# Designs tried in a protein design chat: VH-VL binders against Cytochrome c oxidase assembly factor 8 (COA8). Part 98

Target 1, 167 residues: Cytochrome c oxidase assembly factor 8 (COA8), of Homo sapiens (Human) (q96il0)
Amino acid sequence: APERGAERRDTAPSGVSRFCPPRKSCHDWIGPPDKYSNLRPVHFYIPENESPLEQKLRKLRQETQEWNQQFWANQNLTFSKEKEEFIHSRLKTKGLGLRTESGQKATLNAEEMADFYKEFLSKNFQKHMYYNRDWYKRNFAITFFMGKVALERIWNKLKQKQKKRSN

## First folded at step 6 (VH-VL)

Design g11 (framework fv_ebronucimab)
Fold by ESMFold2-Fast, scan of step 6:
Structure g11 (fold): chain C 167 residues (1-167), chain A 121 residues (1-121), chain B 111 residues (1-111)
Amino acid sequence: as target 1 above (167 residues)
Amino acid sequence: EVQLVESGGGLVQPGRSLRLSCAASGFTFDNYAMNWVRQAPGKGLEWVSGISWNSGKISYADSVQGRFTISRDNGKNSLYLQMNSLRAEDTALYFCAKAEFRYGLSHFDYWGQGTMVTVSS
Amino acid sequence: QSELTQPRSVSGSPGQSVTISCTGSSSNIGAGYNVHWYQQHPGKAPKLLISGNSNRPSGVPDRFSGSKSGNTASLTISGLQAEDEADYYCQSYDSSLKGWVFGTGTDVTVL
């Protein structure tokens, strides 16, 4: 029963957490959820006999994971910062403090926040459209290469079987 | 306090379409991911689709990929599921579920009562 | 969609303890993904019972506890009561399916 886990964890420059699998790991390794993206990173195991096509699929999956992690980390940070700025601006305009009498953060009702959400979504519409487009393109490409890898494995199995008969 | 109310279910013929709605109240809808989960009569739970707070991340179960479309209108505190090319095996009670993020983990903390979709000729 | 495996039913007498297992694979629980548990009374919506393997939401009695080891998660109900008679479902994330997967469900009967 192979071990799983990580020996090291650090934070990437963009706020995405990094992890390192144990030395000599024989499995894909899952990291803890990233604070900013809320996505768990996966470190993919590299088989010794990996074909060029299998390598391409693995790299595509790794690049898609990194792209997804970066997108959500950046979006969540941007949303949080702009939301806080909006709330503080509205409270200041109303002559209210940033904290309630109980010491909790002052907030706005859903009706007041609706304008912020509409503007945030509208402002980021093109960015989210490109994200969704790229997300579907990446998943289509991954599915396509998964199919190619499956066919390659079938073909190699048949090829090996034929070689055994001819020898 | 937190309420999720599904609607739009009904009897529909195979190959037709239905649109489900979920009206949310009692929380800041725009801060949370939302999900659809279904349960066929007498069967277990099956996750159908999920959407992030800003519609930036959308995912589907393989059984509905290409046929169903999840969407949300944060200004109306509403979640939607557009169901196209319906099949008999889509017959189920459809639940709206709110995701909560705590300790780096996402889980479904509140569920609606469900709306029944029956696909039959 | 592959589901997590639970026993079909579990029974016990009032005051006893019962344990429900939830067995996954290397693509979900075995990969280290967290397990959540839901309670569903007949004709009702599911209710979150345990999140993140062992965390209890406000309002859930401490007689409900969760644990996870390797490829299997467990929900234990101590001091079994009549109102615990319900269906219980585990849930985890599956990396091969790229989505959420639920357990087959367990019917708890209080004798």
Scores: ipSAE 0.000, ipTM 0.446, lowest interface PAE 20.6, mean pLDDT 79

Design g110 (from g103 with heavy chain L100T Y101F F102H E103Y G104E S105L T106G A107Y M108F; framework fv_cofetuzumab)
Fold by ESMFold2-Fast, scan of step 6:
Structure g110 (fold): chain C 167 residues (1-167), chain A 121 residues (1-121), chain B 111 residues (1-111)
Amino acid sequence: as target 1 above (167 residues)
Amino acid sequence: QVQLVQSGPEVKKPGASVKVSCKASGYTFTSYAVHWVRQAPGKRLEWIGVINAGSGYTYNNQDFKGRVTMTRDTSASTAYMELSRLRSEDTAVYYCARDTFHYELGYFDYWGQGTSVTVSS
Amino acid sequence: EIVLTQSPATLSLSPGERATLSCRASQSVSSYGTSYMHWYQQKPGQAPRLLIYDASNRATGIPARFSGSGSGTDFTLTISSLEPEDFAVYYCQQRSNWPYTFGGGTKLEIK
């Protein structure tokens, strides 16, 4: 009947395999932006014959992604909370309610918000500077290990070609 | 050398408030978060909350809702934790601890020596 | 909140023996290849000392006999050959979610 498609082999069992499954992706995939960090997560495909060096590179990329997501999630939450506290404080000082007549959140104009943004950026300047320094260090390390993986793959191809030639 | 130095021991009556200080040195104070953790005699460590030393933003564990206030003084490189409406079960050693270099990642590489707070009638 | 359960509560061993300490989380503390579980050592009258961060990374100055392993909900701290100074209380801690939580501790005591 029409339900025969449900018995299709859409996913292969995990384990050591010589070939990628015909119906399964053999590469990384990118998800939607995270609600809190606004960053797109990468889900890494783990090959069955991953070398120790390839594993080190993958783990470094995964750790860097998580570090980056944690930083921006925390930064965005801090920004949102401080922004709301600033707005509420200013509305209270002006004798205004937290809601408009239509029930929407009351807001401050751009001129009033300028002081908040200036203060927030000033307070977080050093934090962002150190984030950028570590971000560059992490990307340098990733690039370095990507180069090492590329060299390992070239070396392995040369070894295989040499062995076939000697045979 | 990174160092966190806390204020001395406190003895308080039920209903009182206590304010513990944590003075940081040897690093850029505003680039790290400060966590507060307590430990009652013979019991587990309990996380109280965290303050971003740069922004002053705080997050407090719900178990302490309405009783804990965290602040910091960037000029003095000092963090403060004030706990109000003290109860006998608040008797504990209170620790401040620095988050790692990566801002609020939640493992604590340096700890203060601890401040003993005793609540007794 | 994430509940951390440590077992055993007390472990009695002699110097030179291997110690294996367990920590189980009520939900996964792993994401994208990183496990957000840390281990601390606490001696009487002292503040805790960071031993292992993110499940398997040894903190600066920590001897090689200390190692951490595990992922998801199950984590282990191993001390390959106990030294006299290792008899202390050990706590696991998760950083996956607020509030951060600690296990009940494992007291390592001399036999």
Scores: ipSAE 0.000, ipTM 0.462, lowest interface PAE 13.9, mean pLDDT 80

Design g12 (framework fv_ebronucimab)
Fold by ESMFold2-Fast, scan of step 6:
Structure g12 (fold): chain C 167 residues (1-167), chain A 123 residues (1-123), chain B 111 residues (1-111)
Amino acid sequence: as target 1 above (167 residues)
Amino acid sequence: EVQLVESGGGLVQPGRSLRLSCAASGFTFDNYAMNWVRQAPGKGLEWVSGISWNSGKISYADSVQGRFTISRDNGKNSLYLQMNSLRAEDTALYFCAKDYSKFYLGTGYFDVWGQGTMVTVSS
Amino acid sequence: QSELTQPRSVSGSPGQSVTISCTGSSSNIGAGYNVHWYQQHPGKAPKLLISGNSNRPSGVPDRFSGSKSGNTASLTISGLQAEDEADYYCQSYDSSLKGWVFGTGTDVTVL
């Protein structure tokens, strides 16, 4: 399917355009992009015999996904709101209406919009720095637990191999 | 033997279209994300587009967004790149690459590469 | 600018060690995404050299090693040999682009 910016943002409103995993699925599944965050949600597969460690890893991944979704949904909303306020403020200063004679939204030129982007990035620098720090910490924790799960599976296979050999 | 074989490259005039194909063998094609990577003569690697196992997630580099369309046919073990409105700067060797990660884009590395197919955009 | 930054070239003599840096940003390496390395000999397809920051695929000599700290990853080639003369590319995932980014590439010359 074509993924245009507007379509991608509208394809996954929470609770309405939910993705359903394929039948007989034993894998994680990716849904369409969330309307607000523009990120694709993952629906995690839960094995019949999930270990406590595997459950902890899955919960950590789910929690990280939710945190990431919330961050980007909020960031996109803040950007859109402040952009609209900036445009309205500048048009009011020029004595112009919010719509052109053709009914289209009145816009600012590239130089004026560059001022907005520069201010937005500067204003949000610290917020993005803390996001990246926390994102790093979360991914490190996930990688660490993935390693623990891998070791648990190796240990269990070794125990099964020993039991099969002795029996 | 796990392999990817690209085809469809050639000489094409600016503004025209070209469709690339990548035939996969030796692995369960529909379990993996697939990517197109290009390399202009004498230059570095540039990721072009990626597609998840079920076409549920598709991404493009900004330079090709709106002009190129990635698609796959899991029944034929094939990956495609439809290139429209070709420009001189699209001239490159186009590689088909398999993502190591099953199903998802962005979590693995490219463990299998094809030999590439050359696309030359010139009058 | 979405490319990861690498030095254009690095040179060394046989037996020497050389290190190639790969510097990213907060949307890729700084966001905790793994860095992978590829080796490309002239006229050949890239070959996976290092996966997941430091893992060597089967068949890759142990003189190749990778590491990552903060926004920077490094590839170290110890005991440099003539056959190591090639282009080297780092790669990571970029969350803002929702896709892959490659490094600018480093030409390794064995003098």
Scores: ipSAE 0.000, ipTM 0.455, lowest interface PAE 18.7, mean pLDDT 80
Fold by OpenDDE, second read of step 11:
Structure g12 (fold): chain C 167 residues (1-167), chain A 123 residues (1-123), chain B 111 residues (1-111)
Amino acid sequence: as target 1 above (167 residues)
Amino acid sequence: EVQLVESGGGLVQPGRSLRLSCAASGFTFDNYAMNWVRQAPGKGLEWVSGISWNSGKISYADSVQGRFTISRDNGKNSLYLQMNSLRAEDTALYFCAKDYSKFYLGTGYFDVWGQGTMVTVSS
Amino acid sequence: QSELTQPRSVSGSPGQSVTISCTGSSSNIGAGYNVHWYQQHPGKAPKLLISGNSNRPSGVPDRFSGSKSGNTASLTISGLQAEDEADYYCQSYDSSLKGWVFGTGTDVTVL
């Protein structure tokens, strides 16, 4: 029975950046760019006395980051694949090989590549519109919760000052 | 399964119009250029027209230029050929053919063909 | 319309090799555009046989081979079988016509 080569669906590994910040860090850490998304992941600091609002904000930021990483990883993979297919198809049409006489990968000129970019952007226009919409919604929500956390921190500081004055 | 199904063929008089349709299934229709190719009875293949994935590029054979109009509806996975001012020499089996390449009339070869629809132009 | 020139018919006995030529001009094959080949059985749609001068799609037997030199492309059928009886068409792009052109077609008969 010939082993049906399982088409490895290159599922973009959910590459949680293995970047582990130092344990004693009291700050958010920015990692190197992810190899698939090219986005720099952020490791969010977790305070010892994290409030429910702070926790909600952190989770929302984490979810948004993951969403961005997945989107761009998939988009970059699609782009690379379609770009290669375009180049190959155009070279075939011209009767050119995939490699030059020097053994280098044959490339198209800037004008021909401009056509590819135009077509790719047109094809993915709706996808990018939805991404932008959702990006704004998510960032608005994050900003809103940042404001709530800021107010909570101010209120807690005021209460502590009042208690110190009463003793 | 990748499939193309042509329809709209029939008997028409010279000077009349006819619209052919091709229904595509089994692949991402809006990624590929599409073509019409015809074959007169007992004759060879003749390329008629091609259209890019987004209708941005359209081309015609000289024999049909100004008379035929190729179009597509990506929402319906459909290709069309509006044929006006039909002539006896337009009598042929019309095939819908998928281009191998994405977006452009690129590779110049067709990897999927329909079974064709017969157009007969006779007085 | 400028057609690529093919022999009208080619015949061979089972197991023999036959070659079909496809001759173009400086605006198509001679301009460096690739040649593609199709097989068409009677009453059937054409089937892609060879792409890009010599590439065989999946499902095409290895007895089919394509080549190109100058203004002429060739399809060779080695080990001819009864099932190979069909019409064969070459295809290329023509820069002067800004479109695809087919060959005149070749009827292959198995004797």
Scores: ipSAE 0.022, ipTM 0.635, lowest interface PAE 5.4, mean pLDDT 87

Design g13 (from g1 with heavy chain D99S R100G G101Y Y102H F103L W104F S105D G106T T107R P108A; framework fv_ebronucimab)
Fold by ESMFold2-Fast, scan of step 6:
Structure g13 (fold): chain C 167 residues (1-167), chain A 122 residues (1-122), chain B 111 residues (1-111)
Amino acid sequence: as target 1 above (167 residues)
Amino acid sequence: EVQLVESGGGLVQPGRSLRLSCAASGFTFDNYAMNWVRQAPGKGLEWVSGISWNSGKISYADSVQGRFTISRDNGKNSLYLQMNSLRAEDTALYFCAKSGYHLFDTRAFDIWGQGTMVTVSS
Amino acid sequence: QSELTQPRSVSGSPGQSVTISCTGSSSNIGAGYNVHWYQQHPGKAPKLLISGNSNRPSGVPDRFSGSKSGNTASLTISGLQAEDEADYYCQSYDSSLKGWVFGTGTDVTVL
């Protein structure tokens, strides 16, 4: 798509900078969409006094993001490959060339492509089911650890208040 | 806080147009496909339309195809539904809902707005 | 539009179990697509109750369970409680419509 092509050009010359905030940041930062997954990465802020529990939460969020990025990059690549193969197969069956008279790639109409979408979704049913299951498991784990971090912070504040009163 | 807030509903005469908006906050709006779902008074849920994160994939229910147009503005974290040639049958509470990353993603609608009421009547 | 078929209403007493069926076709549930369940209390937006046939989102009690066989999915509510009185909707993707379909909805009454 034109918008994705333009975006690829914008990010390609400085791929390294996509993993860094535009400026020094004390908060999480959202990057440009990944070329393959079309998902925007989050660059997490790391506090200087990060507790072991806070580190576990951050690493879990980073790992979940990477897992998600990898899944969709692979899925989009598979979709594109199978779509191309389907179009070539159907054009061959119709006795049509792979290119139009103007030299452009020959395409199928929306009605014909409906067959491909149906086949793709059916073939990937199990893969999408397992992805959805793991997606919810990962979000449950993140929520659980967020709760633990919140309780740790509350406990530390209460402990500090108790210490101040004792002094 | 994660929320979706619909607006733009109201009383409108048959044959006229209305534009609904949905404002998203608390999540990365431009990573997800968005949907419109409607519910006529006392009736069930009906999916109306869906749009992928970058507007590259769009789909409509047969009942609204050719009359409604879904769009989004990721810079404003907003989803829209332009409703043309409104009919009495379009009278419903219209919900905005978040789904997966692309239109063919089978992930559930995990975040819903409160809905905005559209009444098409003379 | 093709909808998934649910019973209009189901009732039970507190502590009992109720099951809601959701019947589709070869283009949706029968094709292997996921079934999701939503709970809707009067005057409120739907809330995701079960995702991907049987997965519970955070905060949903384990007395709610989902299953699927062939072209039919089921939601089972065990240990029925007063707060379970609501409308329940199933949902699946339909390949022939290239979009989502919801069930006709089931009103659960707690006697």
Scores: ipSAE 0.000, ipTM 0.467, lowest interface PAE 15.9, mean pLDDT 80

Design g14 (from g1 with heavy chain D99E R100P G101S Y102F F103Y W104R S105L T107D P108A; framework fv_ebronucimab)
Fold by ESMFold2-Fast, scan of step 6:
Structure g14 (fold): chain C 167 residues (1-167), chain A 122 residues (1-122), chain B 111 residues (1-111)
Amino acid sequence: as target 1 above (167 residues)
Amino acid sequence: EVQLVESGGGLVQPGRSLRLSCAASGFTFDNYAMNWVRQAPGKGLEWVSGISWNSGKISYADSVQGRFTISRDNGKNSLYLQMNSLRAEDTALYFCAKEPSFYRLGDAFDIWGQGTMVTVSS
Amino acid sequence: QSELTQPRSVSGSPGQSVTISCTGSSSNIGAGYNVHWYQQHPGKAPKLLISGNSNRPSGVPDRFSGSKSGNTASLTISGLQAEDEADYYCQSYDSSLKGWVFGTGTDVTVL
């Protein structure tokens, strides 16, 4: 993935904020929490001698991060949108304005909001269940490939060690 | 991965009926309100009908009220539009579209299908 | 019968900014309902560009921005590019119709 310029800020395809990693980094770089997903993004270092297996692991981690960022950015957007819509609808039903006399956003009390939260949680229960299932599947796959990469590195060091003893 | 695919369009004579289908995949269909939107050749977008996630709230544009019936089958991840008493002015590309909320006030159509063409002519 | 009013066409040069207005009434935008914007390239389905007046969905460049005041919403495209040449539609909920209304549509041409 191409690096961004210092004065460029953009969002990922999911609507998630992006950041620029430090130049000349030789390891993975962790950024600040994303504005929309509230998750910290990771920029993965690409070694000059990256094996096909290491590349597969890196791409799995990158794709999992993008999926995770996209899910939470979209979930937070959906929650905010539905909450604002609910408040707007209830205030109109009461004949109240959308703003207080001081110009602040008018709000509903906790009891009135309880109905919204119950409906939102009920509606999104299955969505969160599938997210958890997919999250576990992705983490299992990443762990599995991390194990394969570790075994590959051990095997390569063992081969190199044996070769040195033969020479 | 996330897709809406419309089908059932075609050429039909005025006064006859046609049923459109929309197959959803890649998301939890039963969590979201669904809509039908049409676009006549060379014209703008016109909302046709909408249905809430549980079919508890259904609405229609005045131009189709009493002639069209929207329905959904959550078990089959499918949306339908039964079109009766078709008129020449119903000729359009018909899209199905998803809302992110079961509340209809202020909702956006975040996912759209490619559309299915309905031509009402003799 | 009731729909949101947009200019038929807007044009600009690459790198410039263009703004598209969307004017409603007291039963929709003026009633406080959110405005959404869609981009449609020829032969393609509409794509959600701006939701809830000013929110950008995933994949939409930050050069697209939306705002709303009174009965009017606006879509601004900064740093205009050739690929922005498309039709743009606003949308809002209408309490009198108890359904959604779309704008008349605006054709954006990049000179």
Scores: ipSAE 0.000, ipTM 0.456, lowest interface PAE 17.0, mean pLDDT 80

Design g15 (from g1 with heavy chain D99H R100T G101I F103G G106K T107D P108A; framework fv_ebronucimab)
Fold by ESMFold2-Fast, scan of step 6:
Structure g15 (fold): chain C 167 residues (1-167), chain A 122 residues (1-122), chain B 111 residues (1-111)
Amino acid sequence: as target 1 above (167 residues)
Amino acid sequence: EVQLVESGGGLVQPGRSLRLSCAASGFTFDNYAMNWVRQAPGKGLEWVSGISWNSGKISYADSVQGRFTISRDNGKNSLYLQMNSLRAEDTALYFCAKHTIYGWSKDAFDIWGQGTMVTVSS
Amino acid sequence: QSELTQPRSVSGSPGQSVTISCTGSSSNIGAGYNVHWYQQHPGKAPKLLISGNSNRPSGVPDRFSGSKSGNTASLTISGLQAEDEADYYCQSYDSSLKGWVFGTGTDVTVL
């Protein structure tokens, strides 16, 4: 029991603010988890004077995020479908209905579900290996372009320093 | 009908994030503290995190401190667990559980959801 | 993380009594915090069986009783029935962890 009266917080402003960078922000924003992938999307801040190299890096990061979200959305949908089929099959084998006495979905114990997880992970091993390979490939490319952007920024800083000396 | 329904579980890559939700119905959600409890396949119950009725008191198990964030939205009758930097050892069925009314350290967990499975694999 | 010690398993025949111990420390049971007991059947969520050391929630048979002394709590199931075959967990608050701890769990088999 609360010691003092409970006050409800306004949740609408919090939800709205999660999708957009605040005014005058120079940083990326993290949104709520995607319904299917369960990953939090990064909303990239785009500077007004973005260089072509910075744009290429940002687009590569955005493409990698989209690929990653699509992969996990597909995996989670497949997992959910196969999980339901597995539970349905095991309940049928036991002669049990799909719903409990209280009307909720019937479930299996952790030991029985361990069989499903083992089979699912084994079945999807190759898919996850290819995902990991592609993930490393994409992150190598991102790191490479991050290095190029860093060098560009150093070069621009040196140009500014040179101009300052000339004045 | 007093009910808790978890959602948001699934197969997730190590190092990534996942957010669990728990929808409450049939009781005055904002009167009670709420908890997350997990159970690895074939293992026992492990308390993960708890939050008081007004979010004024929050506590975490040492194993998840700094990685997980519990929160609630009393206007939506919902409890959340934001799970960051996931590890293989976080693989478990995650239960949402309601406190009784006797006080933070005195409470039992009287109503439980059916759980949502989180599998962390490479 | 299980902090309270329970026997791994206990067994009995229908109609017999079994007792499950739950041993804690000075930061939980020994500090005077209440012990709660949960029953978990395969494929099901835990169900609150005993609250606050000895209180039975509505719908729990009087065959289940709880007690507490010092650092140890006990759950006694009298008149064992086949439906009592399940896992049983004790739970208490721990002041050093500032959170809750469960027992290691006990598998009750009815032979």
Scores: ipSAE 0.000, ipTM 0.444, lowest interface PAE 27.3, mean pLDDT 80

Design g16 (from g1 with heavy chain R100L G101K F103S W104F S105G G106E; framework fv_ebronucimab)
Fold by ESMFold2-Fast, scan of step 6:
Structure g16 (fold): chain C 167 residues (1-167), chain A 122 residues (1-122), chain B 111 residues (1-111)
Amino acid sequence: as target 1 above (167 residues)
Amino acid sequence: EVQLVESGGGLVQPGRSLRLSCAASGFTFDNYAMNWVRQAPGKGLEWVSGISWNSGKISYADSVQGRFTISRDNGKNSLYLQMNSLRAEDTALYFCAKDLKYSFGETPFDIWGQGTMVTVSS
Amino acid sequence: QSELTQPRSVSGSPGQSVTISCTGSSSNIGAGYNVHWYQQHPGKAPKLLISGNSNRPSGVPDRFSGSKSGNTASLTISGLQAEDEADYYCQSYDSSLKGWVFGTGTDVTVL
């Protein structure tokens, strides 16, 4: 949970931990946004008695997270770099400095930036198509395995209930 | 059918360069991580390098870091290995191998090529 | 560690069972990474035999089984047949190397 992030920082005056240590956590942990991807990573808890099916689901979720983080980190860095190069190029063409008189970065208006956005989206169209395709494939697979895990847990509970009734 | 075909191997002198190619067919090449694995005559398997579907993640074995460069051309369904500053210990059969998933590191290599032989000797 | 440790060779008679161990470290098998197994006949490319510790790809006989405990994985071949004579390699991911590591390989002889 989000509130456990604050508790993890040991902000309580008591100094006594009420949760598992981070390196031996009993729960999934949500980290801060990645500098490049702007996505919050999830650190998955591994149960001691994890079933093979549960392991497959966790591994699939971890792999999907890595793929998603990698894609957006690359896209955001490329976007930021090309955006700044475009702005600098246009300001130079206008004979303007890279900073305002107040010392802030000089910017272009929305109409001027529209050219950049159109060009960026156009040249990245195929990458975004592949991303969307893979995103849906991955989420379908995750949903499928989540369903299988849920059925396994239901079946196990039914078996235990049947044993108690027969005893 | 799904297959990988390596090419570019041969006899080369120490200190020189060689470029290997791997042609993929029968599957959506740009959906999978790809790897190079080598095997010296009479020895075991050694992973050389891997590349994710979009070239966003690339990794090398310590023994080849700085000398070899892995790359891919998704439009041509091809994987490459540029080998520079070759040494006698680089002599091996080089296999192209497909990862089961899109990013590498978690799943096995389900499809392998037949390999291309690289011999480094004077 | 650069490699996973396997016995150099194991042998058995037709119909018997043999087990091949694969021992890693805290950065690979011990860190919870899955172990995969490959079979290689002389002069041929490796073939995926076991994926994710215990899963058999389509076409692999159920005589082959895999397991994992702690830092060690095992491949068991039951009902040994002459065609099982080959080299066997385990594989896992290593977090410290940020790459794949293979086992030293085991030569299975059917005598």
Scores: ipSAE 0.000, ipTM 0.466, lowest interface PAE 17.3, mean pLDDT 80

